# VH-VL binders against q9vpl3: the designs that were tried, part 15

Target 1, 224 residues: q9vpl3
Amino acid sequence: RGKINIQRPKAPHYERARVVAVTQPKYPELPKAKSCFKTRAERTQQQQENPYNEIIAREVRNWLDHSRLVAFFHLSSITADDIFRVRVQLHKQNLHLKSYGSKIIEQAVKNTRYEAIVPLFHSNHCIVFSPDPEKTAALLRIVRRVPQMVLLGGIVEETMLSRNQLVAYAQMPGLHAVQAQLVQTLSQAPGHLIQQLQAHQNSFVQVLDVHAKNQMNEETPKST
Key: E = the ipSAE of ESMFold2; O = the ipSAE of OpenDDE; V2 = 0.75 times the mean of E and O plus 0.25 times the DockQ between their complexes.

## First folded at step 1 (VH-VL)

Design b33 (framework fv_imvotamab_arm2; at its last look DockQ between E and O 0.47; V2 from the best seeds 0.00; counts 0 for: pae E 10.1 > 2)
Fold by ESMFold2-Fast, scan of step 1:
Structure b33 (fold): chain C 224 residues (1-224), chain A 121 residues (1-121), chain B 112 residues (1-112)
Amino acid sequence: as target 1 above (224 residues)
Amino acid sequence: EVQLVQSGAEVKKPGESLKISCKGSGYSFTSYWIGWVRQMPGKGLEWMGIIDPSDSYTRYSPSFQGQVTISADKSITTAYLQWSSLKASDTAMYYCARQDIYGDSFYFDYWGQGTLVTVSS
Amino acid sequence: DIVMTQTPLSSPVTLGQPASISCRSSQSLEYSDGNTYLSWLQQRPGQPPRLLIYKISNRFSGVPDRFSGSGAGTDFTLKISRVEAEDVGVYYCMQGTHWPYTFGGGTKVEIK
């Protein structure tokens, strides 16, 4: 489906006040109608409590449903300008970099085959989506230039892959269907993959700390 | 057969500009990065920087940032290393080397024969 | 920058005897993907460097099996099981785990 324009302005405050002043709720005489009214009010109140999160969670589910390539990254500290440049470069290859909060990811994938990925998003993260799995090679090439983004794993043609499996897949782009089918046939339990991705995350935190220390020692501080 | 063929030796005076080349053959040129490594006479190896020939993205060692320019022309499968103004301290052997861009290949597999640059007055 | 320290500076070896070269990094070279990007290069007199070993212990194409690499973390070793005359040259370790890439100072292997 096309773009959803969430930023469209809502009705002005003065119109809202006017409507409230004119319309007043009337209590129905029937007890059944009254209880039904309370149930509707409760459901409306519950929806209103989390309208933003549910809308974004639906967006995430839509990305997952329409993407044949999904890649998960750990994201260390990066400037807004740098991440914007990465997004532009990825977009030219029909690769869409998205960042979502952990609670939104959890809400999006609950009761789905991908619920097991939630632990990957306890720290800073981002996800790249594409409808074209042949773009895996282009994705890895671009990410090699961004040391703040570390590949954890992904999903290709609905099959969960480790970092090494995604790298292997990228080296055989013309045979992606065969590669995905082979991986599916030989795949381990989801727990094995999640452990591998989580181990990557833990190892990366240690390496990132060392790298950050090295950069601080080698870089001349800016004097203001 | 993968080959990296570099341009011939150069003898220059301080202040002169210079551009040396590294031509790749026997492989898909845009599928690999090209790195440049300096070796001063009687000394070890120093990494200068790398280039992605597909879009000319470059990454330099901090020691060489602003000292040299790395470029590439994918239509003739050639990478370049250039100086706007040479110094006597630039006297060295310069090597180009290939790095795989797919996967986890953070090493140089094939090396050029080297270009000797001598800067003296 | 990651400092790569090689020992010894020179290694005179009798033909057919083993040679061992050590390389120590100032920080761990294990990357977040579980791989360690430590490579060994050979430079014979008057020739360009040649890749011998990549990712600690993997021999590059055409490299004789008398060359082996080992190590982990910050300490790495290149071994030549039986040194031949053609093995004369300078050997360098290189790390690609941390930017910028850095090399060891080199070890000269020569025949007694």
Scores: ipSAE 0.007, ipTM 0.509, lowest interface PAE 8.6, mean pLDDT 78
Fold by OpenDDE, second read of step 2:
Structure b33 (fold): chain C 224 residues (1-224), chain A 121 residues (1-121), chain B 112 residues (1-112)
Amino acid sequence: as target 1 above (224 residues)
Amino acid sequence: EVQLVQSGAEVKKPGESLKISCKGSGYSFTSYWIGWVRQMPGKGLEWMGIIDPSDSYTRYSPSFQGQVTISADKSITTAYLQWSSLKASDTAMYYCARQDIYGDSFYFDYWGQGTLVTVSS
Amino acid sequence: DIVMTQTPLSSPVTLGQPASISCRSSQSLEYSDGNTYLSWLQQRPGQPPRLLIYKISNRFSGVPDRFSGSGAGTDFTLKISRVEAEDVGVYYCMQGTHWPYTFGGGTKVEIK
């Protein structure tokens, strides 16, 4: 009597297999224990539905909409105390330093003109807001002393600027100063034209005078 | 004259919510920070937290983090300290103080008169 | 947290005599900007705290010259050259260098 190989039971006859398949009690699949670990997607979705996040997102949007200067910074190993001190320095210049989570920023700028800033917020970041674009130079001066704050770019007068563009902007004379200079230049243009026209006329008169004098000298008969 | 005027004394039961106020006058409210200090009966002074009224930035002492909420309304030059659920241990005098952040001073120069909060069953 | 230790706890003083209060910090209060943000406050009975001294030795506006502050690093002293009746109260040192800001335990000045 051949040892029934318990490890590889011979497949039952087709008819028996069919009966066994039909008579196998369909045990309700034990609800797969929902792994207590909410998937990253579920966590993200739950965070999006938090009414608190919506409030904060609205706040962020409000700051963006009412600021004429927005600067984005990466924070590299900065302490809370250092951030606090920088915040105080910025405050003295009417600059407002804020820090928001990346998800909040994404929510805040979704379907807005600011959506392009989302890639800037993959690490530790802060944002500085100001109603005055003329404070750009002051901002850069303060941040230059804080090596842990790395300028990434900004928004000035609704225009997105790279880091280099923002630095260049800070070095430019204020809009009013440029306008004043333009007006001054334009106001001087007519004067210069008048001077040039007058110079030509004066030179012409001088040449005519010399010619007239020469003719008079030639017409004086040598009284022999 | 610079003044900080706090709301009146409060008598509450455990579990009740409370919001006390500190109104600043005689200066630019958004140019200075406001701090809150607790003084338990017969005890010393404890910093609870500070707020920048200009943008509502708030920093809490670790001991008070999550226990209270500090806020400000710059439109009416008022700072607030609030509890969602009071405890008997919250019985204390609470002071608001103005922090001078100009220059390198970092001192609290003007103080409110205090608000006595009594929490009893 | 920075621990501020004041001594003595109580200072009974005769009118016209000097008083001295010590404050020690658990860590240096010198900040990276070179400043030491140590302040002294006076709290009279039934009144809010009042600023006396800031940055170790600077008298606040309206503070009498009989009050003086000194010290460096971790050791600080408040001196009252001639104690007056109005000086009765509790005195606190406060550090504003490190967060959270912390107070000393207070020194009660009383008249003998």
Scores: ipSAE 0.423, ipTM 0.731, lowest interface PAE 1.4, mean pLDDT 86
Fold by ESMFold2, look of step 4:
Structure b33 (fold): chain C 224 residues (1-224), chain A 121 residues (1-121), chain B 112 residues (1-112)
Amino acid sequence: as target 1 above (224 residues)
Amino acid sequence: EVQLVQSGAEVKKPGESLKISCKGSGYSFTSYWIGWVRQMPGKGLEWMGIIDPSDSYTRYSPSFQGQVTISADKSITTAYLQWSSLKASDTAMYYCARQDIYGDSFYFDYWGQGTLVTVSS
Amino acid sequence: DIVMTQTPLSSPVTLGQPASISCRSSQSLEYSDGNTYLSWLQQRPGQPPRLLIYKISNRFSGVPDRFSGSGAGTDFTLKISRVEAEDVGVYYCMQGTHWPYTFGGGTKVEIK
């Protein structure tokens, strides 16, 4: 009367896990005098772990502060080779692929306007940082080749953008980029200047045309 | 001129630590990755791992994971390979090599002269 | 890991005659971008390796035109059209398509 099996009925996964653990071969891989060194290293590592989390959180904050483009992605299962190659492709465009734990992100954005991004990191994720917001189009072109990376949204020039807003931003030339190209054109020889001004004028007119269409749509609301 | 200059030959005993260096010059150090390759005496080449010096992103071959540490100091354009406890089987020539990531080409274009590490009791 | 198998292990060649070195991978080296990251390295006696060929058939800067590469999929070949004395050494194929990067076992080219 009274059996241990009564206290744990219907636990086949538990019993199978125990049997598997018992049947696993034991290999003598432990170093001989590692105990004393391990004890010192463990103490240092444990104490350093708490400050390590804060150091990593400060790194994330530093990336956020110095990046004018930040893009957030959901990351599906991907091989180490494929993500390695994506990181290399992004690096060529000054785009820096990173991944951080949710706790680190929470520490990094605490008491900032970016606290709203924390829920994005409860699942598998990655972040792309860049100082160059004009690289948004290059980012999206590269990531299109990687179906495992799904765009969630981003930050451009400290402004939070939704997925659709970030895609729209990538499709338009930036005013600063147009202004920089114009200055460069004005400093060149006259014949070269004419060709470059015509190209920049066409880009500028296209931006104005989109803006004018947007204003006309806003001024003509008809639905009653 | 692109150069990778490695630290000098080392003679060590089992159990000792070692850190060897690879200094890059003549190019933008943070624009290329540095790989480490082992060549045991009379044997072929084995890829050990790489580092991106710009952010210290590292990857190790499974054969070397946990056995060595790859690091870099971009302020002095130097990459490092280090052991916490050498074994006699670590006796080998160790090369650093620059990994080309420009375009869609991945290869080692420039190699250091090698660092001979001898571990004997 | 991708196994790279080179044949022959040793290739003694008469000066001025051609040499051919084969490299076979355990799976396709074609990457999703359509490129194949198969490289050939030369290691002269007492020297570090140097790059000869990248992406199957492209000669690296400063490599003589007597070196050529070919192949596709899993089968690749390095040819030396006219072996010269300075070509003595060990030749390695390397794949950069799959992590971890792996090398062939090497082929020693020497003058008969």
Scores: ipSAE 0.007, ipTM 0.496, lowest interface PAE 10.1, mean pLDDT 77
ESMFold2 (binder alone), look of step 4: mean pLDDT 92; pTM 0.945
OpenDDE, look of step 4: ipSAE 0.396; ipTM 0.720

Design b34 (framework fv_imvotamab_arm2)
Fold by ESMFold2-Fast, scan of step 1:
Structure b34 (fold): chain C 224 residues (1-224), chain A 123 residues (1-123), chain B 112 residues (1-112)
Amino acid sequence: as target 1 above (224 residues)
Amino acid sequence: EVQLVQSGAEVKKPGESLKISCKGSGYSFTSYWIGWVRQMPGKGLEWMGIIDPSDSYTRYSPSFQGQVTISADKSITTAYLQWSSLKASDTAMYYCARSTEYYYDSSGLFDYWGQGTLVTVSS
Amino acid sequence: DIVMTQTPLSSPVTLGQPASISCRSSQSLEYSDGNTYLSWLQQRPGQPPRLLIYKISNRFSGVPDRFSGSGAGTDFTLKISRVEAEDVGVYYCMQGTHWPYTFGGGTKVEIK
């Protein structure tokens, strides 16, 4: 239950996943404080299972199990037109952009080898799936033109890779065998990977903030 | 062998248009960014802009935005630097250089350089 | 823009003696990937620039081992252990961490 199947993956219908992700409020759920009384919403939720979430969680597991390339992104505010253009461009390369709520992702990866990715999805996010790991270079070429999508890391051939390791993999030309060996060589323990991915996410937020402030200052420059 | 070969020297009058070239060979042209650098007579080096030949995405230095156009034709592995109307202040040596990509930009590591194109603009 | 300050402006050296060039950036050049995109270029009279050192201390292919780079953050140094006649030229530091990329003002190395 964690092995990527050799059989060609059956991709779930992306419109269903998109509707769920887009309509879901992007509010962080209050953590359950063990010393505090549970909120009414939390008690009601515990009394009633949401079968819809489990259906979508199964779709997420199917994507993870049948995709040889999975890339995780932080997603800043982006217009419907812009994200649609990105989706079309990615789809032409057999790259499938999906967005899922953090609760659905947690349910999907619970008790699997992918459980370590859950912290990546506590903020605005999206995921790109593909059955073809050789499309990593094409993915990065497309996404580098979309400043709202910031690469956090990914999974290639069942191996979790940091942002830098995924970039290094994309720069490697050649046979699948050579790339698979490189992935194994570049791979790190999931605990270390998560710390590294979270650090990169924080660094990108800082860089974007500084860059935005510098661009505002540049609008009224005195330098000639 | 990786090579960047630039077009020959040009002598022009103010107001004339000009397009100079940088032809890459010995490597995958679309896998590397091409940058353009100006060196005015007796002065140091300054970045003008960069282009990704795979999709013709360009980024210009603020001082050169609107002054020049950078383009590329991947079918003939050639990058271009173009002026619609030359000024005497455009007199300089122009170099092209290649760089690898990192996420949204070149890596900022320019390994191979062209031989340079001398542009002289005088009346 | 990141300002790159090189010292000295000129470095007359006796053949076979060492030379040292300093480069200081107005901001840290460490990129979010942990790499520092500080390069050193050599320009001989009448020739194009040539990459000598990249990422502070890595020698580019074909560059003699007498060239070495060091530094971190905002302070960087290029050293030539034993200057040879063909080392005459202008040396530039360059930052590729922040757009727009910027060069130092150059240091002219000449034999006295």
Scores: ipSAE 0.000, ipTM 0.468, lowest interface PAE 11.7, mean pLDDT 78
Fold by OpenDDE, second read of step 2:
Structure b34 (fold): chain C 224 residues (1-224), chain A 123 residues (1-123), chain B 112 residues (1-112)
Amino acid sequence: as target 1 above (224 residues)
Amino acid sequence: EVQLVQSGAEVKKPGESLKISCKGSGYSFTSYWIGWVRQMPGKGLEWMGIIDPSDSYTRYSPSFQGQVTISADKSITTAYLQWSSLKASDTAMYYCARSTEYYYDSSGLFDYWGQGTLVTVSS
Amino acid sequence: DIVMTQTPLSSPVTLGQPASISCRSSQSLEYSDGNTYLSWLQQRPGQPPRLLIYKISNRFSGVPDRFSGSGAGTDFTLKISRVEAEDVGVYYCMQGTHWPYTFGGGTKVEIK
């Protein structure tokens, strides 16, 4: 009984080989894994045609339209952990930290009133959204602790503000406080005017009295 | 006018606790950070720490971490520096200073300074 | 920590003559916002420090024009064009870019 050489099996007889070849399950050649190296052009085209980008762009628009406070930040060498920490802090204040790609932002704001923000998104950036413009101070307070977040500007009440303007806004008393102050100032203005008018009148009367007294003293003959 | 007024000179013994104060006036107290600086006799200036009076967020210099406590009471526009147990080596002039920029702790700009509080710790 | 090195330690100056103080940082003081937070402070005898110059070359309010700051990166200079008697004191450079903030060792300006 010839030792079946398991290492080099004799080629089967031609007829058997034919049967084996025909009966071998033709497994569909797994599509050659398209090399992950999509050309820059293919990546750009796929990004443009990706229905997901449209969805995200709509999301961005929705945030912009429903936010009364929007702040734009540059991120400088910030870790994911740091971002997460900041996100949590902001969230506690009803501030929503989001990060979007520049292309998505561009798509989102194209032909909208927000188109002017596109130049802000050339590097790593994040956006903070809030429905409450009064949270501007809180936002800036939190961000002060994060040197990696650089404020570039923002939108408050549909008005685009520079960094400096946003900071100034945060320092302003609430609208109601300012209105109250204005009303107080206006209410005091007439009083002050009246006081000034009365002061002048009183001064005039005093001068006249002095003059009258001096005249009376001059008319009193020195009775020698 | 912006002013930082510090508490008066202190003479203490080792082991005693101390809390000195810095009162800000003439500006929005919660809009600026307050820092504390130590100056030992005949020596240079050393940052101890800074505080955001708005929420009492505090950063310490590593050299002073755990050695002192910086706090603030925004209701009376006052910042504090305190020791739980003084050492002779704590003898120094202590200055408080106000930041120049409103919303960045890394601005490192301090425009107004208190007059200083001399702390003397001797047995 | 950022080390700030000032030179000279002492600067005896004749009244009316110029003075120059150098400050070197161990690292760049440029912040991510493009600013360099280098400041110069003056401390007159028995007085608290006073801000003279901020962000390298900006004079603080009330500071005479005889004071000027310059520099970039890690090398900075404070110049006094004409030293006056009131300028006697110790001058410090300070970096506010990196925490912890740090001072130079100080330069004592004295009248000869």
Scores: ipSAE 0.018, ipTM 0.554, lowest interface PAE 5.4, mean pLDDT 84

Design b35 (framework fv_imvotamab_arm2)
Fold by OpenDDE, second read of step 2:
Structure b35 (fold): chain C 224 residues (1-224), chain A 123 residues (1-123), chain B 112 residues (1-112)
Amino acid sequence: as target 1 above (224 residues)
Amino acid sequence: EVQLVQSGAEVKKPGESLKISCKGSGYSFTSYWIGWVRQMPGKGLEWMGIIDPSDSYTRYSPSFQGQVTISADKSITTAYLQWSSLKASDTAMYYCARLPEDYFGSGSYMDVWGQGTLVTVSS
Amino acid sequence: DIVMTQTPLSSPVTLGQPASISCRSSQSLEYSDGNTYLSWLQQRPGQPPRLLIYKISNRFSGVPDRFSGSGAGTDFTLKISRVEAEDVGVYYCMQGTHWPYTFGGGTKVEIK
């Protein structure tokens, strides 16, 4: 009993094949049901026209405008729970973790000074906002513990910084500390200058005194 | 210096159209919202609406919705308030003001004011 | 709409004496960001309004220290410690928390 090869049925005899081919009801090709599935492109276009996106875009702009520290992160396979944990940690430091769609970001920053950040949002991303640039060190400390968050760059005091620059910034003494140091250095400068000026004057006086003494000695005739 | 300079006083008849202006200077015009406030003679202040000059997004007070049009031209750092058809009841002083903080029409205050534009509508 | 109620309507004050203006809102003015967007404006005769106080108690730049704002939730107060002649005018409270923004009815400060 020949094993009916169910996977490759023997081609029917030529004559049978011909009859079958001719008798096969030509069902009108059902119009390919336009897959009710809006193409990703159509969904994306519809999302662009959603008034809600405009509202969110404005939110993003507001955050950008009111933040002195903005950090951009790539998210790699992070769970919702992990994000929540990080959010809580950041919140305790007055750091605000937000996630927005790339299109929303594009819309938000279009024709603004922030337009340069658009290329950072091609993948899963999140943004951390802070009104305090001094929190940069705290931010980096927290996110270092989260391998799924990869720092891409940021904005500090209206200046766009690379990842390396942000790290360097976080390691620097606070602006106030640097300013204080600068002031201290500047305050010492006049003192040094005065000392140097006085030193030259004193030296000059000494030279003059020596010269005067020498002249007096030459005028004293050796009364031999 | 941060300033808002409004257009001069207007005397109009009922039914006429009017567009008054508010020019901002001394700051980034697109970084702040502009609001319009009406003050009828001898009366208090009334919010009319606000505009984000960056994208011309506008919000109106319900009382003024459909009654006026607020617009902006960021290229010349100017905001506008316009009427298609004036009424005698539109006689008032109109002020523009800068809003430094605005979260979707909430969470804001007005820190800089224009000098006002007096609009008189009489037959 | 949020109703802002100011009292008194008129405040005749002797020069050098303190003045106090109350503003009540029909609901809380606390915003989600934790700020309360209550502001006080001064309008001198024939002049545009001027910002005095923002977010309840913050003096705007150039505002004399004799002006102070206080309050929370729905009750707010503007105080002038020593009224000067230049302080004559109408004072308005404004809420900027809820759209549409709304003003109080104003309090006229006059010199006795």
Scores: ipSAE 0.000, ipTM 0.494, lowest interface PAE 13.0, mean pLDDT 84
Fold by ESMFold2-Fast, scan of step 1:
Structure b35 (fold): chain C 224 residues (1-224), chain A 123 residues (1-123), chain B 112 residues (1-112)
Amino acid sequence: as target 1 above (224 residues)
Amino acid sequence: EVQLVQSGAEVKKPGESLKISCKGSGYSFTSYWIGWVRQMPGKGLEWMGIIDPSDSYTRYSPSFQGQVTISADKSITTAYLQWSSLKASDTAMYYCARLPEDYFGSGSYMDVWGQGTLVTVSS
Amino acid sequence: DIVMTQTPLSSPVTLGQPASISCRSSQSLEYSDGNTYLSWLQQRPGQPPRLLIYKISNRFSGVPDRFSGSGAGTDFTLKISRVEAEDVGVYYCMQGTHWPYTFGGGTKVEIK
């Protein structure tokens, strides 16, 4: 009964690339002798190739390239009506819930810095994209009410974050510079002294208090 | 000053309907969940259920599912607990309490409590 | 449902002496965010419950420093370092990690 805006932003540049490719169609031919010597695994991989999958993989790459916030979820059994309501709530916050097959995700992130996410998608999954990293708190508020969606991690400003790091990022409202510094701090290797860890913990608690007070002061979300 | 103010004591007969209220003031009503807790005379506390006033999303304890209805009207910053047909076993003190908004999970606690509404059901 | 076992059932204490209340949960209360949602409530006679401690050991605003919480996993303790007359009442532990949220049976603190 609510209307989801199905005119989601078109981030993929592949349409332009595809038009150029169509005017110059080329399908490489493998030498017969070489293809006869491929292993079974190589032939199986080759047989599973689908031009449609490559087009969608390019779409996924463009979503990744044009989104400053990407969140990955495990998705357990959920009704079509329930996921539809979630999509509506997310879309109101400029958060775009997408579902792609694991092979498409693998093709999209292969040979990129994000290749490490592939194991996350060997089971049922979904991804939320947004051009606005400030929406991370809104995202987590919406999905906390959806027990079927379990946060696995995400990418913020091209930096891969674990679930706990993404949660910590959501608790840090404010300036882009402060948020960028937080991302670096959360991704930093172990080696900090105990007193430094306590100082960072106290800053997080302070940020949470500020965020809670800001939430209390904002009775209703602004429409547009 | 953050307050939850509940409606006055009720005396009812079995089979009658009842709706009690919990009005929030001094804070952003839609930023906190409201929970309902039952305390039978001389007994401990029992969790009944919870509501998010921003969209009226509710969750009930299994023991109270189908026994009561929790609702809220954010325009007047009020949450409600309702019975369609009261039983003598519903005689108890009923408390509402607010819970901090949790963006990250289901974990919570109750920080501010109403004064309680005593409901007596007798023939 | 998570069973919260609270001991002792009653705790008679002399004014100015310490009191200790134990709470045990049937399974771990540590949530996936690393926090443990174990809280302690105080209910004075004829009054509504009042939050004392949340997330094991954090005192709520306005709560005197004589109250302290500790514990981890399934075993938790509330301590009152020097009991005052106003501390008379029933104390409850509550878990907010697993739905439905559940309460301990209560411990009555009395002055002897």
Scores: ipSAE 0.006, ipTM 0.457, lowest interface PAE 10.1, mean pLDDT 77

